# VHH binders against p53848r504to814, part 29

Target 1, 311 residues: p53848r504to814
Amino acid sequence: TYIMAIFNATPDSFSDGGEHFADIESQLNDIIKLCKDALYLHESVIIDVGGCSTRPNSIQASEEEEIRRSIPLIKAIRESTELPQDKVILSIDTYRSNVAKEAIKVGVDIINDISGGLFDSNMFAVIAENPEICYILSHTRGDISTMNRLAHYENFALGDSIQQEFVHNTDIQQLDDLKDKTVLIRNVGQEIGERYIKAIDNGVKRWQILIDPGLGFAKTWKQNLQIIRHIPILKNYSFTMNSNNSQVYVNLRNMPVLLGPSRKKFIGHITKDVDAKQRDFATGAVVASCIGFGSDMVRVHDVKNCSKSIK
Short names: E, the ipSAE of ESMFold2; O, the ipSAE of ESMFold2 at other seeds; V2, 0.75 times the mean of E and O plus 0.25 times the DockQ between their complexes.

## First folded at step 13 (VHH)

Design u01 (framework vhh_7sr4_2; at its last look DockQ between E and O 0.71; V2 from the best seeds 0.50)
Fold by ESMFold2, look of step 13:
Structure u01 (fold): chain B 311 residues (1-311), chain A 119 residues (1-119)
Amino acid sequence: as target 1 above (311 residues)
Amino acid sequence: EVKLVESGGGLVQPGGSLRLSCAASGFTFSGSAMGWYRQTPGKQRDLVADITSGGSTKYGDSVKGRFTISRDNTKNTVYLQMNSLKPEDTAVYYCAKVETREGYYIFYWGQGTQVTVSS
């Protein structure tokens, strides 16, 4: 299982001149410490750099500002002689194709796109032009300002989302009950599959793609827990779509899955009556559960404490 | 637009034979994979046979040795020769053009032709 550490680039309220280099050096030192701590416990570490907040309802930095915050830092990380470059994987958290292009030029390995290509129609072309780049195709609905109002998931027109093996030997009533319990994860899987088709049609290769059901993006806190429990269903998901005289069958089986449970609202809901140490423990328990249900990668804020929970 | 028209279905006795034909238009037939599928009420469509553009064939377990798929690229037609028919072969048979992608398939279907094997 890979661990992805979140690093939010520090906002700059000054000019970008001489103080920009001081900020980069400080950020690089923080990254070096983070990497050393993580590599003590793991064979490798993924650093996910973000220059623009993607939390629901957050104010979005301009493209120029996002580049200014993120790209020099990525370059500094890749050029550092204090890091074992073969063990440090760099990701950029962006939904903008031009930011992705700049990050690729300076040595990023992963484009982490919370929109799954919805926010920028040129993203898939950028990924397709760069076959060595890994792309995280994440699920959300709407945009940053509207997504949390779109968390109602219906059973309309769902395809076959459960393998016969998973439902094998179940009578008809139990099959209907299982279908009702899995409406959410099957909708998420179908919408991911629809975006997957668009990525492939634009030249992205299957081996470039990791999928992310998008905890906290267009989901309630109870839905986040349901998704975590149902990761095995997502990892085996398939469906069909019908049109005039054609039918499309999509198979997402065995695609790598990323989950980002750390510091999401739902952890606050389950820990609101406990002290800070118990909140840290609960976060670690949720991360361990994500791994236990089959997540291939987990995205966390506190690598050191979460790593202790999963070791 | 892809158009597939099946013919040759009908009523036959167990042990009998039928030959299905599928006339294709609206695409480059010689470069396309083609197949036959069948469906009984309440069940999904199952592979009967497929044939690549290069002539390689594959058969469902229950029909192997009894059914033969073939193609005639000069007539843009794919055939299914069905021998030693059994009551369980009763189904609607669909001709398909199949496009393979990374992790998904596109099936273009004909309207189907009924095959009934009465015991």
Scores: ipSAE 0.474, ipTM 0.773, lowest interface PAE 1.3, mean pLDDT 81
Fold by ESMFold2 at other seeds, look of step 15:
Structure u01 (fold): chain B 311 residues (1-311), chain A 119 residues (1-119)
Amino acid sequence: as target 1 above (311 residues)
Amino acid sequence: EVKLVESGGGLVQPGGSLRLSCAASGFTFSGSAMGWYRQTPGKQRDLVADITSGGSTKYGDSVKGRFTISRDNTKNTVYLQMNSLKPEDTAVYYCAKVETREGYYIFYWGQGTQVTVSS
């Protein structure tokens, strides 16, 4: 399982323009420390750089501001002689195709797009033109300001278009005990599948794609737990749907999966009313559960406390 | 527009035979994979047989040894020879054109032809 460490390239109280070289040196020092902590226990580390908050209801930085915050840092990381470049994988957390394009020019390896291409219709073209780039196709609904209100998963996400669903190539209608309990993960899989089709149709290759069910994006904390438990369902899911004048069969089997369980609100609900020692243990148990259920990559804030759980 | 027109269905006694035909137009037939599927009321469509552009065939377990799929690229037609028919073979039979992508398939369907096996 790979560890993806979150790094927010956000301004502090010195907000306006100009001080980028001082910020970059401080940020690079923090990243070197983060990499040292991770590489002590692991053979590689992924650093996920974000220059624009994707937290639900957050106010979005402009594209120009996101570029200014993130691109020079990625360049500095790639140019550093203090990092083992063959062990450090760089990801940029962006839903903007122009930001992704600039990040690719300076040596990023992964585009982590929480919108799965929904927020920028040019994203898939950028990924397709760069076959060496890995793309994380993530699930959400609506946009940053509306997604919290869209966590209702009751019917098929694509309505009457869904004809048949399979888990391990078995029709789910023949799995009575599963079908009522797995509505959430199946709807997530269907919506990911629709975006997957669009990615392939735009020239993205299947081998470029990791999928992310989007913990905390249009999901409640209880829904996050269901998703974690049902990762094996997602990894073995396929379905048939009507599409225009045809029928489409989509196979998500064996797609690599990323989980990001470190959302502040989600962890808060799980760790409420425990002391600091028990909270650290509980946080690690959530990460270990993600690995145990089959996550191929785990996105975390606290590398030190999570290292034993990942190992 | 892809057009698939099935024919050859009808009523037949158990143990009998039928030959289904599917006339295809609106696409390059010789380069396409084709198939036959069947559906009974209240159930999903099941694979009966498929055939690649190169002539390789695959059959559903319940029809293996009794049914034969074939194609004639000069007539843009795919066939299903159905022998030793059983009441369980009663269904609407659909011709399909199949397009393969990375990790997903697109099916184009005909309107279907009814096959009824009863005394």
Scores: ipSAE 0.415, ipTM 0.717, lowest interface PAE 1.8, mean pLDDT 83
ESMFold2 (binder alone), look of step 13: mean pLDDT 88; pTM 0.878
ESMFold2 at other seeds, look of step 13: ipSAE 0.408; ipTM 0.688
ESMFold2, look of step 15: ipSAE 0.432; ipTM 0.729
ESMFold2 (binder alone), look of step 15: mean pLDDT 88; pTM 0.876

Design u02 (framework vhh_3k1k_2; at its last look DockQ between E and O 0.75; V2 from the best seeds 0.00; counts 0 for: pae E 3.8 > 2)
Fold by ESMFold2 at other seeds, look of step 13:
Structure u02 (fold): chain B 311 residues (1-311), chain A 120 residues (1-120)
Amino acid sequence: as target 1 above (311 residues)
Amino acid sequence: QVQLVESGGALVQPGGSLRLSCAASGFTFSGSAMRWYRQAPGKEREWVAGISGSGGSTSYEDSVKGRFTISRDDARNTVYLQMNSLKPEDTAVYYCAKVETREGYYIFYWGQGTQVTVSS
């Protein structure tokens, strides 16, 4: 299982305001320490750099500001002589195709797009032109300002166009028996499948894509738990849908899966009313559960604490 | 544009025979795998038979093996389904299909269908 460490290149905020850029040397030193801590426990580490908040209802930095915050830092990481470059994988957390394009120029390996291409229709073209780049296709609904109102999942997400569903190594009758309990993960799978089709049609290759069901994006904290428990369904999911005089069969089986369980709101709900030592343990248990249910990659804030709780 | 036109559907008595045809246009027919499907009222469309692009391989759903034969004529851009020993459960709309393969998904192109009814 790979560990993806979150690094926010966003400025600190104060109650009276104030936006500023942290010094790149200071940020690089923080990243070097983070990498050394992770590599003490792991063979490789993925650093996910974000220059724009994607939390629901957050104020969005301009494209120019996101570039200023993230691109020089990525370049500095790639140029550092204090990092074993063969063990450090770089990801940029962006939904903007121009930011992704600039990050690729300076040596990023992964584009982590929480929108799955919904927010920028040029994203897939950028990924397709760069076949060595990994793309994380994530699920959300709506946009940053509306997604919290779109967490109601019922029936088929793609409506009457869905014809059949399959879970590999599971009888289709067994899936039918579980339909009421799996509405959420099946809706997520269908919507990911639709975006997957758009990615492939734009020239993105299947081997470039890792899927992310988008914990906390258009989901309640209870729905996050359902998704974690149902990762085996997502990893083995396929379906058919109608499209005019054609029918499309989409196979998501064996796609690598990323989970980001360390969203502060989600962790806060599941660790409510526990002391500090119990909270650290509970956080580690959630991450371990993601791995146990089959997540191929986990995105976390505190690599050291999460790694100690698991290993 | 891919166009598939089925014909030959009719009313027939049990034990009878029919030959369905599917005229194809809008793509390179030679080398394209072709299939027949059917759909009874209230049921999902189901696969019946398939033929490889070369014509060297055919396959059939278990309930029609030995009774149905799929064939192709690349000079006429046509795929056929010879249906013998017809049974009432063969009653359905029959569709021919062209299948296109992508990475991790398939596209099925359908014709408009031709009705086959097996009854006294």
Scores: ipSAE 0.220, ipTM 0.621, lowest interface PAE 3.6, mean pLDDT 82
Fold by ESMFold2, look of step 13:
Structure u02 (fold): chain B 311 residues (1-311), chain A 120 residues (1-120)
Amino acid sequence: as target 1 above (311 residues)
Amino acid sequence: QVQLVESGGALVQPGGSLRLSCAASGFTFSGSAMRWYRQAPGKEREWVAGISGSGGSTSYEDSVKGRFTISRDDARNTVYLQMNSLKPEDTAVYYCAKVETREGYYIFYWGQGTQVTVSS
């Protein structure tokens, strides 16, 4: 299982208790420390750099500011002689195709797009032009300002075009109890599948794509728990859609899956404790559960404590 | 736009014969593999026969092998299913299909179907 460490290149993200927005050299030193801590326990580490907040309802930095915050830092990380470059994988957390282009020029490995291409219609073309780049196709609904209001997933609201659904090649309609309990993860899978079709049609290769059900994006904290428990369903999901006299079969089986359980709001609901030490321990238990249910990658804020819990 | 139109379905006595036709348009028919499927009441749509784009390779579901023959006429953009020695179990709506493959998904283009009923 890979660990993806979050690094926010924004004014609100410093781990040092809110000092001034630091220059690139200070951020690089923080990343070197983060990498050393992670590599003490793991063979490799993925650093996910974000220059624009993706928290629901957050104010979005301009594209130019996102570039200014993130691109020089990525370049500095890649040029550092203090990091084992073969063990450090770089990801940029962006939904903007122009930011992705600039990050690719300076040596990023992964584009982590919480919108799954919904927010920028040029994103898939950028990924397709760069076959060496891994793309995280994530599920959300609406946009940053509206997604929290779109967390209602109705029973049998799979759309009239959905004809059949399968788990492990078994028609899910033959499994009455499973059918009723899995509406959420199946809706997520269908919506990911629709974005997946668009990615492939734009020339993105299947082997470039890692899928993310998007914990905390258009989901309540209770829905996050359901998604984590049902990761095996998503990893074995396929379905058919009808469109007049045509039918499309989409197969998500064996796609690598990322989970990001370390959302501040979600962790707060689960822990109920105010003690930072107990919260860190509970966060590690949630991450271990994600791995136990089959997540191929986990995205976390506290690499050191979470790494200890998955050792 | 891919368009497939089946014809030739009828009511036939057991042991009888029918020839189904599928007129194709909206794509380059020459070089495209074509298939026949059928769907009986209460059952899933099932593959019956296939023919390669060149016409040199044909394949059949076991229960129709030796009785059904798929063929194509590239000059007329038409695929045929010759059905001999028909049995009541062959009763179904028959569909002509074109299948396009992509990475991790398939597109099936269907006609509207033609009803074949085998009964005395």
Scores: ipSAE 0.217, ipTM 0.616, lowest interface PAE 3.8, mean pLDDT 82
ESMFold2 (binder alone), look of step 13: mean pLDDT 88; pTM 0.884

Design u03 (framework vhh_ozoralizumab_d1; at its last look DockQ between E and O 0.70; V2 from the best seeds 0.00; counts 0 for: pae O 2.6 > 2)
Fold by ESMFold2 at other seeds, look of step 13:
Formats: C-alpha cells, sequence, structure tokens
Structure u03 (fold): chain B 311 residues (1-311), chain A 120 residues (1-120)
C-alpha cells in the first residue's frame, strides 16, 4: 500500500510578504524531514503538494497564486541532492489544467484532481498528452461552495438508465440482500464511471487512472464510514447504462483506489469522546481500516504516526 | 449517428427457416464486427452470432451452432442471419448490433429489433 503525504503551502508564508525563495527553502527542509520519516518504514513515498485549498466552502486561490505557491516548490524538490529521487514520487493537488501543465514541466508524476475533470474541461487533454503521468480521478458533486448540500444518495442520479450492476466477488455476490445498504457506494461508482468514460474518450489511458471516492466531498462523516466499509464493492464494480439505441458497459474492476480518511473534521467526529493520548491510535486505526478494506493508496496528514499503525 | 434497422421477422412453424436482414448506416460498416442478439420474453439478452468486419470469421454459441448462419454484404452495408431448423425456444426479438470497445468500457448499439415467433 502507498502512503501519500499531504503538504499544503502555509498561509503565513504568503500573507507575510510573499518571499517565495525563503519560503521554498523552509518548505523543502520540511519535505526532506517528511521523506526521511516515511522512508524509514517504506520503500517509497508520495508527496502531494497543494497550493489551493479544496476544503468545502474555502476561498479559492487564483490560478496565478496557485502556480506561485506550488510550481517552484516542485522544481526545488526535483532538483534537491538531499532526496533519493528514485524513492520520492511527486503529486500536485489541483483541479486546474494549466497548473497541471506547469507541474508536468517541472517533473511532477501525479495529477491529483478532486473534481475528476469536472471543474476544468481541458484537464483530460493535458493528461492524455502526457502518458507517463498518473491521474487521480475523484468523485464529487457540484462545486466547492455547494458540494456538501448534494450528499443525498438515497436515489440513483442515473435512475432508469442503469440496466444491470455487477459486483465481481463471491464473498459479496448476495448484493440483492444488501442493496438498500449499498446505494451510496453504487451511486459513487456509477458517477465515477461517467467521468471515466469521458477521460478515456479524451485519450487518457486506463493505466494512468487511480480512482478516489472522495471522502468528505459531497459526503457526510457517516457516509465516509460507509464508503470505507464498501471499498470491496467499488473495486469489483461494473454496470451497464441504457439509451434508446445503445448500452454502455463500464468496468471499474481492479482499478487502483485512493482514500483520504484523515480529514480534520471527519477525524474529529470519530474521536470526539476519545482522550488526547488515544487520538493518534484512533486515527491510525481508521487508516488501517482503509487498507484492510482494500485501498491501494492512503492520503494522510501525519505520515510518521500513520506509518507506525500500518507497519 | 449509428443506425441499425432489422427486418425479416415473422411467424414460422417449428422446423422452418427465416432470413433476417439489417441495414446499417452512420459508420464504416466494413471496418466493424457485427452481431445478432436476441431477447426472449421475460429474459435477458443472448448473443447468437458474431462476424468480423471482413466477414472472414464467424462465431456461434452451442444453442444455435449448425442452425444459424451470419453473413454480410459490405458493398450494401447489410448484415444477415439465416435461421434454419427453428424451434419454439428461438422465439425472441432479434437485434442487429455493433460494439465499440475502449479501455474498460463497451458501447453496444442495436436497432429496434424484429420479432421472430416460432409456433404451430
Amino acid sequence: as target 1 above (311 residues)
Amino acid sequence: EVQLVESGGGLVQPGGSLRLSCAASGFTFSGSAMYWVRQAPGKGLEWVSEISGSGGSTYYPDSVKGRFTISRDNAKNTLYLQMNSLRPEDTAVYYCAKVETREGYWIFYRGQGTLVTVSS
């Protein structure tokens, strides 16, 4: 299982005068320490750099500001002689195709797009032009300001267009007995499937894509728990959609899956009655559950403590 | 727009024969593998034949092998199904079909179908 470590540009660096070179040296030192901690326990590490908050209701940095916060840092990481470059994989957390293009020029490996191409219609073309780049296709609904009002999964958004669903795993072949309890993950799978079709039609290759059900994006904290428990369904899911003269079969089986369970508000709901000395253990148990249910990559804030729980 | 129009269905006695036709338009017919599928009342779709774009390869399930023959005329953009030794269990709506395959998904196109009823 891969560990993806979150690195957000600090607001203090950009509010205190915008000295990117001084900020970059401090940020690079933080990243060297983070990589050292991760590589003590793991053969490689993925660093996910974000220059724009994707938290619900957050104010979005401009494209120019996102570039200024993220691109020089990625370049500095790739040029550092203090990092084992063959063990450090770089990801940029962006939904903007122009930011992705600039990151690719300076040596990023992964484009982590929380919108699954929904926020920028040029994103898939950028990924398709760069077949060496991995793309994380994430599920959300609406936009950053509206998504948390769109967490109603009791009915299927695709409705009567869905003809058949398949879960290719003998341990869960009795899906008909559980269909009311699995409506959420099946909805997410179908909506990911729609974005997946658009990616492939734009020339993105299947082997470039990881899928992410988008914990905390258009989901309540209780729904996050359901998604984590039902990852085996998503990893084995396929379905058909009908129109008047056509049927589309979409196969998501064995797609690599990323989960980001260590969201601050989600962890807060789970640990509200657990004392402070047990909180790190509870966070690690949530991460270990993601892996136990079949996540191929976990995105975390605290690599050192989460790595101990995984080992 | 892919268009497939089936014809030639009807009522036939057991042991009889029927030939279905499919007029195709909106795509390069000679470059596309073609299919016949059927749907019996209350049942799911069943593939009953496949032919390569050139017509050089044909495939049948055991349920129809030896009785049904798929063929095509690429000059006329027409697909055929010759059905011999018909049985009551062959009663179904028959569809001419085309499949587009991509990485990790298919698009299955069909026409409105033509009804074949096999009964005395």
Scores: ipSAE 0.301, ipTM 0.633, lowest interface PAE 2.6, mean pLDDT 81
Fold by ESMFold2, look of step 13:
Structure u03 (fold): chain B 311 residues (1-311), chain A 120 residues (1-120)
Amino acid sequence: as target 1 above (311 residues)
Amino acid sequence: EVQLVESGGGLVQPGGSLRLSCAASGFTFSGSAMYWVRQAPGKGLEWVSEISGSGGSTYYPDSVKGRFTISRDNAKNTLYLQMNSLRPEDTAVYYCAKVETREGYWIFYRGQGTLVTVSS
C-alpha cells in the first residue's frame, strides 16, 4: 500500500490541515523532513502538493496564483540533493490542465484531479500527451460550491441506460440481495466508468489511471464509511449501458484505488465523542480499515502517526 | 462516426427468401468483423451471424445454420445476409452490427434495423 502525504502550498491552507509558508526554501525543508520521516518506515513516499484548496466552498486561487505557489516548489523538490529521488514520487493536486502541463514540465509524476476531468475539458488530452504520467480519476458531483448538495444517491446514476451490473468475485445473486445497501458504491462506479470512457477516448492509457471514489466530495461522512466498507465491490465492478445505436461494457476490475480518509471534516465527525488523546488512535484505525478493505493508496495529513497504524 | 444502415426487410411467406443489405461508413470496413443480430417482438437481441474482416470466416448459431448466409463486399463497404427457408420464428428487426474493443471497455454498434415479417 502507498502513502500519499498532503502538502498545502496555499496561504489559507490551515483549514485543510496544512502549514502556510512564505518561501520555497522553508517549504522544501519541511518536505525533506516529511519525506525522511516517511522513508524511515516505507520504501517510498508520494508527496501531493496543492496550490489551490479543494475543500468544499473554499475560495479558488487563480490559475496563475496556483502555478506561482506550486510549480517552483515541485521543481525545487525534484532538484534537491537531500532526497533520494528514486523513492520520492511527486503528485500535484489540481483540476486545471494548464497547471498540470506546467507541473509535468518540472518533473511531477502524478496528476491528482478531484474532478475526474469534469472541471477542465482539456485535462484528458494533457494526460494522453504524456504517457509516463499517472492520473488519479476522482469522483465528485457538481463543482466546489455545489457538491455538498448533491450527495443523494438512488437508483442508477446513468438512469435507464444501465442494463447490467457485475461484481466479478461475487455470485451475481449475492449482489442482487445487497442492491439497497450498495446503491452508493454502484453509483460511484457507474459515474467513474463514464469518465473512464472519456479518458480512454481521449487517448489516456488504462495503465495511467488510478481511481478514487472521492471521500468527502459530494458525500456525507456516513457515506464515506459506506464507501470504505464497499471498496471490494468497486475494485471488481463492471456494467453495461445502452444508447440509441450502441451498447457499452465498462470493466473497472483491477484498477488501483486511492482513498483519502484524513479530511479534517470527516475525521472530526468520526472522532467527536473520543477524547483528544485517543483521537490519533481512532484516526489510525480508519486508515488501517481503508487498507484492510483493499485500498492501494491512502492520502493522509499525518504520515508518521498513520504509518504506525499500518505497521 | 460509425454508421450502419440496414435495408431489404419486408413481408415474406414461410419458406421464402430475403436478402438484407447494410451500408457501412465511418470506419475501415475491411478491417472489421461484422455481425447480424435480430430482435423478435418482446425479446432481447439474438446473435444471427458473424463474418471476419476479410470475409474468409463465417459463423452461425444452429438456429439459422444452413438457411442464412452472411457475406460482404469490401469494395462497396456493404454487408449482406441471405435468408432462405424462412420460418415464422425468424420474424424480427434485423440489425447490422460491429464491435469495437478498447482498453477496459467495448462498444457494440448497430443500425436502426430493418423489419422482417414471416407470415402467411
Scores: ipSAE 0.324, ipTM 0.667, lowest interface PAE 2.1, mean pLDDT 82
ESMFold2 (binder alone), look of step 13: mean pLDDT 86; pTM 0.858

Design u04 (framework vhh_ozoralizumab_d1; at its last look DockQ between E and O 0.01; V2 from the best seeds 0.00; counts 0 for: pae O 17.3 > 2, placed apart)
Fold by ESMFold2 at other seeds, look of step 13:
Structure u04 (fold): chain B 311 residues (1-311), chain A 120 residues (1-120)
Amino acid sequence: as target 1 above (311 residues)
Amino acid sequence: EVQLVESGGGLVQPGGSLRLSCAASGFTFSGSAMYWVRQAPGKGLEWVSEISGSGGSTYYPDSVKGRFTISRDNAKNTLYLQMNSLRPEDTAVYYCAKVETREGYYFFYRGQGTLVTVSS
């Protein structure tokens, strides 16, 4: 399982209209420390740089501001002689195609897009033009301001299927139980698959894509727990849809999966911890569960403590 | 043109047996993995069985394992499903299917189906 370490490049804003941006050298030193902590226990590390908040209902930085926050840092990381470049995989957390394009120019490996292309229609074209780039296609509904009002999952297309022989970590005892217990993960899988077909239509290759069911995006806290438990079902989900006078079969089997449970609000409901840093220990237990249910990559804030929990 | 024609469905009592056939044409049958899928009334499509092009590998979900047997006759371009110990929950329209990938799309081909009704 790969560790993706979150690095937030979003400085606080002053109320007087000014912003205080962290010194690139200070940020680079923090990245070097993150890498040392991760590489003590792992063969490689993924660093996920974010220049714009993607939390539900957050105020969004402008595209120009996101570029100013993130692109010089990514460039500095790739140019550093103090990092083992063969062991550091670099990701940018952005839903904007122009930010992704600039990040690719300075050496990013992964575009982590929480919107699955919903927020910027040009994203898939950028990914398609760069076949060496990995793209994380994440599930959400609506937009940043509306997504958590859309957490009611009742409809899915006829013709979907779960291949139960390949589902290893669920206690489903008969077909009727399977359908009732899996409505959420089937709808998430279907909506991911629909965005996947859109990506393919725009020239993105299947081998470029990792999927992310989007913990905390258009989901209640109980739904987040169900998604974690039902990752094996997502990894074996398939359905058919009509496309251009033919039925198209979408199969998510063998697609790599990312989960990002770290410091999400739902951990506070389980543990009654309200401080994000106090949630770091509880996050370790949740991360171990994500791995146990089949997540291929986990996205965390506290690499050191989460890495020890995996051991 | 890919053609798949299912036959052999009908009304059968619980505990009975039925054999479905699928005549295939318009593609290289012996080189293609083949599938049976079903759709029960008011339910989604469910994979029931899979067989490799040579016939050497088969797959069954727990709901039918031990009761259903997929087989093929590559000389006759025909796919079969032997269904034993039938239960009322096996009532569905059964489809013979193949899947093809082209340019990153999956193409799903099925026939019009054959109805299996298990009731007394």
Scores: ipSAE 0.000, ipTM 0.133, lowest interface PAE 17.3, mean pLDDT 75
Fold by ESMFold2, look of step 13:
Structure u04 (fold): chain B 311 residues (1-311), chain A 120 residues (1-120)
Amino acid sequence: as target 1 above (311 residues)
Amino acid sequence: EVQLVESGGGLVQPGGSLRLSCAASGFTFSGSAMYWVRQAPGKGLEWVSEISGSGGSTYYPDSVKGRFTISRDNAKNTLYLQMNSLRPEDTAVYYCAKVETREGYYFFYRGQGTLVTVSS
């Protein structure tokens, strides 16, 4: 299991101008410390840089501001002589294709797109042009301002295949309840699969893609817990869909899965914590659950504390 | 079996108006909050409006507030959406929807939809 450490390039609320070089040097020093702490416990570290908040209802920075916040920092990290560059994997948290393109120019390894291509139709083309780039295809609905009102998942027959062998270690006890109890994870799987097919049609290769069911994006806190328990179903999910007079078979088997449980609102409901930084302790317990259900990568704010939960 | 049947869509010029209707059956309509959602070309589902079972509370996103009005007639089991001052970005398939919550899960029911096209 890989650890992806979150780094927010600047505070959203600060937004005023400042001396650019001084900010970058301080941020780089924080990143160097974070990497050294993580590499004490792990053979590699993934740093996920975000210049724009993707939390529900957050204010979105302009594309130009996102570039100014994130691209110079990525460049500085890659140019640093204080980091073992072969052990540091860089991800940029962006849904904008032009930001992704600029990040690729300065040495990013991963594009972490919470929209799965929904917010920018040019994203898949950028990824396809760069076959060395890993792309995280995440599930959400709507946009940042509306996603929390779209946590309503349809109760229709979905025309898919789930075998009993893939539901062990879940909360499903009887086969006759299987379809009703799996409506959420099946909807998520189909919506990811639809976007996956669009990525493939645009030239993205299957081996570039990791999938993320998008904890906290268009999901209630109870739905987040159900997704974590149903990761085995998602990792073995397949279905057939009609597309332009042809049937298309979508199979998510063997695709790596990312989960980002850290500092999500639902941890506060579980632990009654309100303060976001205090939630990092409780996040360790949730991370261990994600791994127990088969997550391949977890995204966290407190690498040292969450790493202890993994061991 | 929940059934929702939308009607009233069509082609309208910018600045025009349309009134959508939704005939509901197979559940206790007056006890259920009801929704309008829409799907524009190339986009996912977007929430447009919500009304309580009694009709006493209504909610709208900023994108339609002041232009759209949700209402219901519980005697006729019918949901309405009055859309005024229509804009090209309102072009979408509009669905009437019902939500159920069961032990932390949300279940979403919708009809076949009715197409609204706003163009010159």
Scores: ipSAE 0.000, ipTM 0.165, lowest interface PAE 16.0, mean pLDDT 73
ESMFold2 (binder alone), look of step 13: mean pLDDT 86; pTM 0.866

